# Ledger of designs, part 229: VH-VL binders against b7kms5

Target 1, 80 residues: b7kms5
Amino acid sequence: DTFETVRNTIRIESEVDESLRQLCHEERITKETWLEAAYLYLCEKPEELAQVIQLAQERLSQRKAIADYKRAKTMQERFL

## First folded at step 13 (VH-VL)

Design wa14 (framework fv_pozelimab)
Fold by OpenDDE, second read of step 14:
Structure wa14 (fold): chain C 80 residues (1-80), chain A 121 residues (1-121), chain B 107 residues (1-107)
Amino acid sequence: as target 1 above (80 residues)
Amino acid sequence: QVQLQESGPGLVKPSETLSLTCTVSGDSVSSSYWTWIRQPPGKGLEWIGYIYYSGSSYYNPSLKSRATISVDTSKNQFSLKLSSVTAADTAVYYCARTDFYDEGMVPFDYWGQGTLVTVSS
Amino acid sequence: AIQMTQSPSSLSASVGDRVTITCRASQGIRNDLGWYQQKPGKAPKLLIYAASSLQKGVPSRFAGRGSGTDFTLTISSLQPEDFATYYCLQYFNYPWTFGQGTKVEIK
């Protein structure tokens, strides 16, 4: 089989990144192939996919909240 | 391009702690194994250990009890401390990067120029 | 620890010669094997990773082969700038370990 790959910039929360790195190291796979495999697996599992999407939405909401806080703090510092 | 540069004292007394810092430029200290390697004069290479940008580290068992590697992402640096040094620790110390690609690792694709550390009273 | 044994420890060759260096692992390391070139007073330089992948910028006269326990580095036609010491590295298991080195000298 032949594969064409696409480069992506993916920013992962540091604690999750470390845990995933450790898993990939032990199983001798890469984060990229893990992501591919996980997605393909979930495509065959609609209920599990829905759960992962819900979790992803919650994590995104948290990231946005943190970003908003940082912006607010930066603005506050500029006016001091 | 990525550049690494070792810095620290070139002379350390026996029983003291060797301390070196590697400054990385041209790339951020992230998603790589930041490694220390040493080479006694006229001899081969010895892997000391490395640290992931998150702080997780692995050490050569031969040095694990004495070696500590740390990372400072704010300064784009990582460091080596080797305690209780003896003459056997005299060597050129290199810092290096191990990068990752979609199919695996690329060990030590970039090196510092190396710095000689001599253990002497 | 996995032991890496290089052979020969040293060799003499002439410009244009075909040079082969061998590295044997004490146990299977799949393809997690790197080759490095070191010149006097300089840091090692990566030549090959994953046993056979040529690092960018490295001349095509360098080639790595092998898997499992037996690996080879071949220089198809030795050039003046190739006289140096070469090291293999296994990074399959910790601790990562180097071979003892092979010095390629001018005949």
Scores: ipSAE 0.015, ipTM 0.727, lowest interface PAE 7.7, mean pLDDT 91
Fold by ESMFold2-Fast, scan of step 13:
Structure wa14 (fold): chain C 80 residues (1-80), chain A 121 residues (1-121), chain B 107 residues (1-107)
Amino acid sequence: as target 1 above (80 residues)
Amino acid sequence: QVQLQESGPGLVKPSETLSLTCTVSGDSVSSSYWTWIRQPPGKGLEWIGYIYYSGSSYYNPSLKSRATISVDTSKNQFSLKLSSVTAADTAVYYCARTDFYDEGMVPFDYWGQGTLVTVSS
Amino acid sequence: AIQMTQSPSSLSASVGDRVTITCRASQGIRNDLGWYQQKPGKAPKLLIYAASSLQKGVPSRFAGRGSGTDFTLTISSLQPEDFATYYCLQYFNYPWTFGQGTKVEIK
């Protein structure tokens, strides 16, 4: 049996990345296999999956708000 | 791909209000800053102003007393109203997007095709 | 308002020529300058932003340089599709203002 893989690039918060790297080091797994396992596990747990999706939506909204603030500040600085 | 399309009457009488709408596809009107730019026949470009879906706006002082830009997020559109028009307002009117790439401002990265508005009796 | 002056107002060139257009701001605008290409009967198209950043999909023969008050757009080897009017835009201070345009015509 062989695995066919695809390469993906993602950007996550540095503190989350640091915590995940430490977990993977301690448990002797990789970020790639943790991501696969987490997704597969959650697909079998509809209630937990729904909670994760809600957290993802909240984090996406927070990122948009921060980006909106920075963009608004840039537009406002044009009144110089 | 982002696309913008202007629509509205091509002929407006002097003293009346010019009204144009820009329909946006491929992007949400709430994600970017939106602008109107005009170009009188054979002349250069003049920036009219910008709008953000929250209502934040700025108008070129040359047009501020007459210009209003508004956003309709439900229709993914934004519009320009220019009151008390004269022959000097005859121009091709463009809508355009200002966006941010890696937190750097990129003005007018996409434009509509333009619509000619003639002010004549 | 910041005044943008382009030079020359028009030029004639042949395919394969190196063309340089200049844009001067009446006060310092850092690198808040864009270049736009407009073909007859068409909407303008963004070529360069932040004075020197090439927009995705724009041919590498287009290059922008400058900061502060003096800016240039260079087309290293003019192609038939490059005959157009070019505009600079300052977006440092409101109101944002365009240069008067430079028309690049075939010889």
Scores: ipSAE 0.436, ipTM 0.800, lowest interface PAE 1.8, mean pLDDT 92

Design wa15 (framework fv_pozelimab)
Fold by ESMFold2-Fast, scan of step 13:
Structure wa15 (fold): chain C 80 residues (1-80), chain A 121 residues (1-121), chain B 107 residues (1-107)
Amino acid sequence: as target 1 above (80 residues)
Amino acid sequence: QVQLQESGPGLVKPSETLSLTCTVSGDSVSSSYWTWIRQPPGKGLEWIGYIYYSGSSYYNPSLKSRATISVDTSKNQFSLKLSSVTAADTAVYYCARTDFYDEGWVPFDYWGQGTLVTVSS
Amino acid sequence: AIQMTQSPSSLSASVGDRVTITCRASQGIRNDLGWYQQKPGKAPKLLIYAASSLQKGVPSRFAGRGSGTDFTLTISSLQPEDFATYYCLQYFNYPWTFGQGTKVEIK
């Protein structure tokens, strides 16, 4: 066909997934096409793209902090 | 023993910002996750959000646009600011600790006594 | 958001009775479920976490069971100090959500 596609799997927060699923259902689009459209739109708006990247960095930092705390507590309890 | 104590104004006018502080004793604010929970009179419990001392936080989406939680490690305190309040924000506000132990969360294992905030003109 | 439904909403019981409260999640939450006791005018107190782990200092008459979507809290022999409102909490997905509460009243 005209498009070459790649299958990937991603893990996102379930509440975000629920919200996206509802939006996609209401607008009759798919998560795949929404993701493509959002990225392409933001690539043409550098200032908005920068804000989205900042939010993504904050969310990643939050997940890493939780994981790091988890790891530290587990190791401390295991060895001491 | 770990103790938490809420403080802040008991009366807030509509459209203003509600500001509460939780003072932690018997534990370092850097060692656990800290949360705010509220309870409107005669109703159930609603989770507001949490913060980790590094600044990592998560807010209930229903309150995310108005809520900010912050930590002051030098004072061993954390705080809640909730902007643009209405009568629906009238509630007892609790601060609480969430710990992590043996690969699992121990949610809200210590609570403050709660402070009633009334939103009224 | 995951909805937590408790049943019954209220229950009348006598000292010495076996009391069972149920909590149902709208989605699978593994064992990320806690139980809390709240007495009038006071803050809630953690009783059970991880569905079945008894918090230190909580009497052994309290027991939690379940996994996935269906959970129960059992008080094997109700004591006078156990008359309270009980809440379940799921902490599997954000936002963390409480059930509406079950009031245990004196018969």
Scores: ipSAE 0.000, ipTM 0.602, lowest interface PAE 20.5, mean pLDDT 86

Design wa16 (framework fv_pozelimab)
Fold by ESMFold2-Fast, scan of step 13:
Structure wa16 (fold): chain C 80 residues (1-80), chain A 121 residues (1-121), chain B 107 residues (1-107)
Amino acid sequence: as target 1 above (80 residues)
Amino acid sequence: QVQLQESGPGLVKPSETLSLTCTVSGDSVSSSYWTWIRQPPGKGLEWIGYIYYSGSSYYNPSLKSRATISVDTSKNQFSLKLSSVTAADTAVYYCARTDFYDEGYVPFDYWGQGTLVTVSS
Amino acid sequence: AIQMTQSPSSLSASVGDRVTITCRASQGIRNDLGWYQQKPGKAPKLLIYAASSLQKGVPSRFAGRGSGTDFTLTISSLQPEDFATYYCLQYFNYPWTFGQGTKVEIK
């Protein structure tokens, strides 16, 4: 009858959220159902799933690099 | 002052691999994202891809099957290899830096002078 | 991939003129837009990033505006050194894509 669900609170980049929100509005679907469908589709396509995981790793690495840069910049400004 | 300088053969035969190196001075190759951009004679700019010193990279899908970018932190250099070249790969190749600030990117704030690579037999 | 379309492809102007170049994205890119100047035989130079942020060392006569899909670069009083080709770049989504360029020529 009713699918058992969990509530997740996640933070994503605002530009990605805006693009996804627009897609969902135009296609008349929700972010929840898009995420479920995308994951399920990719699980059936191992090669494509690997590419998505690579992109995710790149985005995570980029966020870490930005955080590291901010820390280094703060240290240099304080102790120049 | 940050400076970038491309180097590598200016003539490559069809089907061979184009190989270019960018030497960075005035900045550490470990602190920013490094990119290659090309421009065929008389045409516009095409982004090839980026590399971060950790090995993280992304390539333009139009070139992904042929392009590889790598970093050599000991030499403060990064390099482009583009395999299976054809006449369509004839272009001026630029290396460039993308920097960061709290609110995002500063894309391509420094460029090399560019190096012409001609693909012909 | 996000397509960037510039308008006009070329224009003729005189020193002292106000020049406006437009860039349109095929989908929303927020303010992740840069403007570049390229003179013949030279590498491009960053003028503006984040749609409206003037790069250090760039004259204040250059101004960028816009968000989402529609962007403009304005040169308030064209100088002799401003005759060049101008490119916009979206860096919202990979692959990053340039517009086709706008050539600003002497009238």
Scores: ipSAE 0.000, ipTM 0.611, lowest interface PAE 18.4, mean pLDDT 85

Design wa17 (framework fv_pozelimab)
Fold by ESMFold2-Fast, scan of step 13:
Structure wa17 (fold): chain C 80 residues (1-80), chain A 121 residues (1-121), chain B 107 residues (1-107)
Amino acid sequence: as target 1 above (80 residues)
Amino acid sequence: QVQLQESGPGLVKPSETLSLTCTVSGDSVSSSYWTWIRQPPGKGLEWIGYIYYSGSSYYNPSLKSRATISVDTSKNQFSLKLSSVTAADTAVYYCARTDFYDEGLEPFDYWGQGTLVTVSS
Amino acid sequence: AIQMTQSPSSLSASVGDRVTITCRASQGIRNDLGWYQQKPGKAPKLLIYAASSLQKGVPSRFAGRGSGTDFTLTISSLQPEDFATYYCLQYFNYPWTFGQGTKVEIK
């Protein structure tokens, strides 16, 4: 059917999740429908989509750096 | 599923360099710390050292003058070189992963099957 | 380097027995202790980390206890597949060091 769905588990930054939850509550929508609408809207706006992709790439790079830092710190603690 | 596989010559002559490679599948070498451990026949385990994809490494002081561990992210592999070998370096060599969780470390949660290296003329 | 001493070096037991192996560190290592099982001809397998945390997929008959310098591994009801050599590892401080091993043999 038209609304055949898939179940995804995604992990997002807690501050972003809190802000998005508040927005969804105030506007009476769900995170699922917000994600669908945002993607569909941006697909019709190539310049805006490019900016979103750039932000996503930057956030991915930052997450990797934070993970690398935490692992290094844990291993450095063993020099006690 | 994470899998580790050692490869390299099974026979090395005294004074030469022992060279082994560990191929990682099911995980990125950039995600964890990687280690080499050895076991002489009939004896216990000795930790050789670790490597992280950034080049961060530590070697057991007993081997630090001879051991080098390196990582090749393009091949998803890491390797051990041990120079100036003697009969005392005859052992099964294992590669293994050290993983992380919120409370700390899961050391050596996956191991390769091991490869016997004999140092003999 | 932190020295890890296991006792006993070997023991004989029967299926169904409760087996206890001890590991002592030459200095305090908090709970940074792991237990490994090695069967003849095979690579070691992680059983327990953080002194008492059971690795996923490891049977609940294995239990680790202790902190600081004194640690134990208990197998509550020994099974045929449990005859093996067991090693402890301290990962509190570099270099990481293993105990000498405890061989659990069939009686």
Scores: ipSAE 0.345, ipTM 0.774, lowest interface PAE 2.4, mean pLDDT 91

Design wa18 (framework fv_pozelimab)
Fold by OpenDDE, second read of step 14:
Structure wa18 (fold): chain C 80 residues (1-80), chain A 121 residues (1-121), chain B 107 residues (1-107)
Amino acid sequence: as target 1 above (80 residues)
Amino acid sequence: QVQLQESGPGLVKPSETLSLTCTVSGDSVSSSYWTWIRQPPGKGLEWIGYIYYSGSSYYNPSLKSRATISVDTSKNQFSLKLSSVTAADTAVYYCARTDFYDEGLTPFDYWGQGTLVTVSS
Amino acid sequence: AIQMTQSPSSLSASVGDRVTITCRASQGIRNDLGWYQQKPGKAPKLLIYAASSLQKGVPSRFAGRGSGTDFTLTISSLQPEDFATYYCLQYFNYPWTFGQGTKVEIK
């Protein structure tokens, strides 16, 4: 089999990144192939996919909240 | 392209601590494993250890817990400290990158030019 | 620690020759084996990883084979720039360990 890959910038939360790194190291796989495999698996599991999407939406909401807080803090510091 | 450059004193006295820094350009230290390797003059290569940006690290047991590797993401650098040095620690010290994309681990795909550290009184 | 034994320790060859270097591991390391080339006064250069994968930019005359405990690096037709010392590396278990090296000299 031949594969063409696309380079993407992926930012992962540090604790999740470390845990995933450990798993990939032990199993002799990469974060990239793990992501590919996980996605393909979930494509065959609609209920599980829905759960993962819900979790991803919650995590995105948290990221936005943190970003908003950081912006607000930066603004306060500019006027002090 | 990825570039690595070692820096630090080339002379260290016995019993003191060897300290080196590797500056990385062309890549972020927030990826890959960042490694130190040494080579005594006219001898083979010895793996010292590596560090991930999270602080996870592995060391060669032959160093008897004298080695400490650290990473500074703000400076895109990682460092080596080797305590209680003796003449046996005289070597060219290399920093290198171990990548883990595409087909898995790619150990030491990029190297610094190396820096000689001599242990002498 | 896993011991890596290279053979021969040195060899003499001529330009155009087929050169084979062997690396034996004291225990099974699957395909977690790398090959490096080092010239005097220079840092080693990665040639092969995962036992048989050619690093980008490395000439196709270099080939790695093997799995388990026995590995080979082959230079199909030795070029003038290939005279150097070659090292194998196992990265299956910690600590990662190198072979003692094989010096390829001009005959």
Scores: ipSAE 0.122, ipTM 0.788, lowest interface PAE 2.3, mean pLDDT 92
Fold by ESMFold2-Fast, scan of step 13:
Structure wa18 (fold): chain C 80 residues (1-80), chain A 121 residues (1-121), chain B 107 residues (1-107)
Amino acid sequence: as target 1 above (80 residues)
Amino acid sequence: QVQLQESGPGLVKPSETLSLTCTVSGDSVSSSYWTWIRQPPGKGLEWIGYIYYSGSSYYNPSLKSRATISVDTSKNQFSLKLSSVTAADTAVYYCARTDFYDEGLTPFDYWGQGTLVTVSS
Amino acid sequence: AIQMTQSPSSLSASVGDRVTITCRASQGIRNDLGWYQQKPGKAPKLLIYAASSLQKGVPSRFAGRGSGTDFTLTISSLQPEDFATYYCLQYFNYPWTFGQGTKVEIK
């Protein structure tokens, strides 16, 4: 009666999360089902999937750069 | 999950260079700050310094003229060289990780088991 | 360099006792203070960071308090595995410095 599922915990940017929550609320769907549908749709569209992967790689690179900058600044403040 | 393991000679002669390596597993040496700490037998802890894979580093002024810490990203290791050793450098040497938990500085959250280095002729 | 002084240097206690260890900095360090536990022949283990934040996996009987110059580590009900030497560390300013240690031994 119930699909076999796994629990995942993910962190996404606040601005994206707020936009996605609003979309899910307005369309009467859940973030879980939106994620499943988006992935399944993109798996059938190789060129669109490639573009999404490229965007994901760019966003991951930006997150790492920002985190690295903040951590370096914290270590530099210890010279005071 | 994260494990650190020191290796290197346990006996060094006075005036020579002490050389130790720390092998990291369960984490990338590029993701955290890495440190060496020492403890002479029966005494307290002394921080030696830190290294970040980009080359950013700091050394305790008491050791700065003799200490060098370096990173080998290909082997996921970092190392300490301490030159011109004397009997006062006899200690257990620990490697340790400094990380950030939700952008909060968290020093020495994981340690190696330590390795005793004796400076004796 | 910032000097860290622990009190007492040693204490004797019984299982079930409340134990308090104090650490004092020679100047203000905000909440940039950690507590470490070391058992004989073993590496130190992080207990508390940012003066009061309990490290994952550390029992809730350990609690850190304080800010500025005066800090305490409290063990609310001492267990047999808690007999060890405890060190505080300031990481506010370089070089980072440890206190001299407090040995908690069985009475």
Scores: ipSAE 0.513, ipTM 0.839, lowest interface PAE 1.4, mean pLDDT 92

Design wa19 (framework fv_pozelimab)
Fold by ESMFold2-Fast, scan of step 13:
Order: structure tokens, then C-alpha cells, then sequence
Structure wa19 (fold): chain C 80 residues (1-80), chain A 121 residues (1-121), chain B 107 residues (1-107)
């Protein structure tokens, strides 16, 4: 049997990527299979899934604040 | 994926306020700087101003006393009001996006189709 | 305000020609220059940003060069769909200003 796959482009924090790469190397798995397994596992655990979603919302909020700051700074430079 | 669409009256009387809305799809209005640009028939492009969803704004000095740009995040829209219009304000009005990357700007990387506003009695 | 002057204001060319358009800023703008293509009845389209960076989806026959005050847009082999008006934009300092445009017309 063959699996139908989709290619995704995802940007994550450098430190998280490095940690995940090390984990995958030590356990002899790939990032894509780890992502699939993590999602499938969490779908079977609603309470843990809710905690992960909360963390994701917090991280999204942080990224937005950083982006807002960088954009404001870039535009402010245009006044000089 | 990103799409912008202008809407509003195509005919405005002298001395009245020109009001246009830009509807954004494929991107959050909270993610980029949004702008209005106009072009009188047969002439060049003139930048009107910028808005960010936080309320930060910047206007062309030639229009600052008459122009107001606002954002409605719940509708994913931003709008232009230009007061005290005259025949000189007859133009195609475009909305556009300016986005960012670590080293700089993507200036006006996506545009609406434009809407002609004629100022006439 | 920074004034942007394009030359020529218009030119006539044939398919396959190499076309060069210049844009001059009244003061230094580093590489904060964009090029736009506008076809009749349509909105402008971003071709090049940061003076020389090609926007995704834009054909490689378009190339931008320059820094400071003197900038050039080159179309290496003109295609039928390239007949349009081209505008430069400085986004270095307030207010952002466009050049007057260069019409590229079929001979």
C-alpha cells in the first residue's frame, strides 16, 4: 500500500526545531512522523488537547506582539 | 490567495465626504499595514495613507487634513473617508497591502481592482 | 518630499526587444525602491522590491538594479503581455512617492 501525502511549509522557533531534531535523531524517527503521531495521540485525549491548544494560543499571541513591535519600528524608521 | 476589493459610491457631490471600504480575504486585516492609493484618469499614482489595526496611521501631507483611514477587524475591512471633495479628487481609488519580512518591506504587494469615484454635481 | 523622475516618459518597442527604464530620486533612498506594472483598466502589480528583488510569480525577464539615487528596470526580451505603464516607488521616507510613469507601447 502507498500513503497519499501533502507537502507543508511550516516555520517554528529555532530552539524548538533544534530540540525536536535532537529528539527525532535519538529516537530514530522523522519530524513528519512525529508531527502526525503527536496530533493523532492528542485527538484521543481531549483534556491534553485543550492544554496544547491553550499553549498554541499563547505562543500565537506572543508572535503577534513581536511582529507588531518589529513592524512599528520599521515604519518609524521611515520618518528619519 | 490574498484578495482586496473596494466598494462605495462611484459618484460624490462637491463638498461632500467620499467614503470607501476595502474588504480583505485570504489574510487578516490585523497582520499587515493597509493603504489607499489614488489615480486620476490618465495620470499617475498618489499615495494617500497607511493604517495598522492598532490605530497607528500615517497620511500624505497633501491630504492629511481631509483623509481618515480606519480598520474594522470584526469585518476584516478598512475604510477611507475623504472630506470636502472637489473635482480634483476624481480618481480611481485602490486599496493595497504592505507586508514585512525580517530585512524590510513588501510595499503594495497586493492591490484591489480599483473603484472609480467621480466628483460631480 | 522625495521626487521620483522616470525616463523616458514613453517608448515604442517590439516583441523580443530589450527595454530599459530609469528612475531617479531627488535624494538618496538606499535600496527602498519598488517597480510596478499597470495594464490598461487594471490595478498596478508589484514586480520588484528592494531595488533588485524579484517578486514571487514575476517572470525572470524583469530585472531591477541600482541604489541611492539611480535605478533601472530592464525587460530582457519584451513579450506581448509586457506592453503597459511602469511606475517606480520610493518607500525610504515620508511621504512615499511614485514616479510619473513610463508607457511601453507597441511599435
Amino acid sequence: as target 1 above (80 residues)
Amino acid sequence: QVQLQESGPGLVKPSETLSLTCTVSGDSVSSSYWTWIRQPPGKGLEWIGYIYYSGSSYYNPSLKSRATISVDTSKNQFSLKLSSVTAADTAVYYCARTDFYDEGLYPFDYWGQGTLVTVSS
Amino acid sequence: AIQMTQSPSSLSASVGDRVTITCRASQGIRNDLGWYQQKPGKAPKLLIYAASSLQKGVPSRFAGRGSGTDFTLTISSLQPEDFATYYCLQYFNYPWTFGQGTKVEIK
Scores: ipSAE 0.153, ipTM 0.723, lowest interface PAE 4.4, mean pLDDT 90

Design wa2 (framework fv_pozelimab)
Fold by ESMFold2-Fast, scan of step 13:
Structure wa2 (fold): chain C 80 residues (1-80), chain A 121 residues (1-121), chain B 107 residues (1-107)
Amino acid sequence: as target 1 above (80 residues)
Amino acid sequence: QVQLQESGPGLVKPSETLSLTCTVSGDSVSSSYWTWIRQPPGKGLEWIGYIYYSGSSYYNPSLKSRATISVDTSKNQFSLKLSSVTAADTAVYYCARTDFSDEGLVPFDYWGQGTLVTVSS
Amino acid sequence: AIQMTQSPSSLSASVGDRVTITCRASQGIRNDLGWYQQKPGKAPKLLIYAASSLQKGVPSRFAGRGSGTDFTLTISSLQPEDFATYYCLQYFNYPWTFGQGTKVEIK
């Protein structure tokens, strides 16, 4: 069996990446297969999927807020 | 791919208000700082000011009393109004984006093609 | 406002030449300096930001150096498409100001 696959480049928080790499190493799996399994598992559990989506929305909002703050600070520093 | 397109009248009478709109595609007007820059024929570049979707703005002091930049997030556009124009305001007007990278500010990384505005009676 | 002075105002060069353009700020601007290329009838194009950071898609023959008040743009081997006017921009302090431009003409 050969699966038809696509290649993705994703950016995740470094602490999360470190934790996930450690988990994958200890369990002898890959990040790719963990991501596939996690998504497939959650698709069978609507209430848990909803919780994950909420967390994802919160993390996205936090990233945008931090970026907005840094950008505003950079522009504000030009008033020397 | 990010694209910017200026639009507005190419002829404005002295003492009237110059009004230009920049339409942004391939990016959200809420994600970056947006700028107007002008260039009189045969001369150099002059920075007019910036706007952020929150309403944060700053104008070149030389134009502050006459210039207003605004954002319409629903149309993904931003606009320049320059009041009380004279022949000295004849120029090609460009809209442009200021973005951010790990190295800091990336000023004017995308530009519109420019629109010539002639001030004459 | 911070004044940006470019030198020379114009130069003539041949394809394959090494071309150097200088930009001087009237006050210290750290590395908040950008370089732009403008061809006749076209909008300017960002070449370099933060004094030395090459913009994605810009050929490696373009290089920026400097900090504080003295900055240089170098084109290591001039190509036919490089004949244009070059502008520096300081974005350290408001209002942001451009240099007067340097025209690079075919010899």
Scores: ipSAE 0.383, ipTM 0.788, lowest interface PAE 2.2, mean pLDDT 92

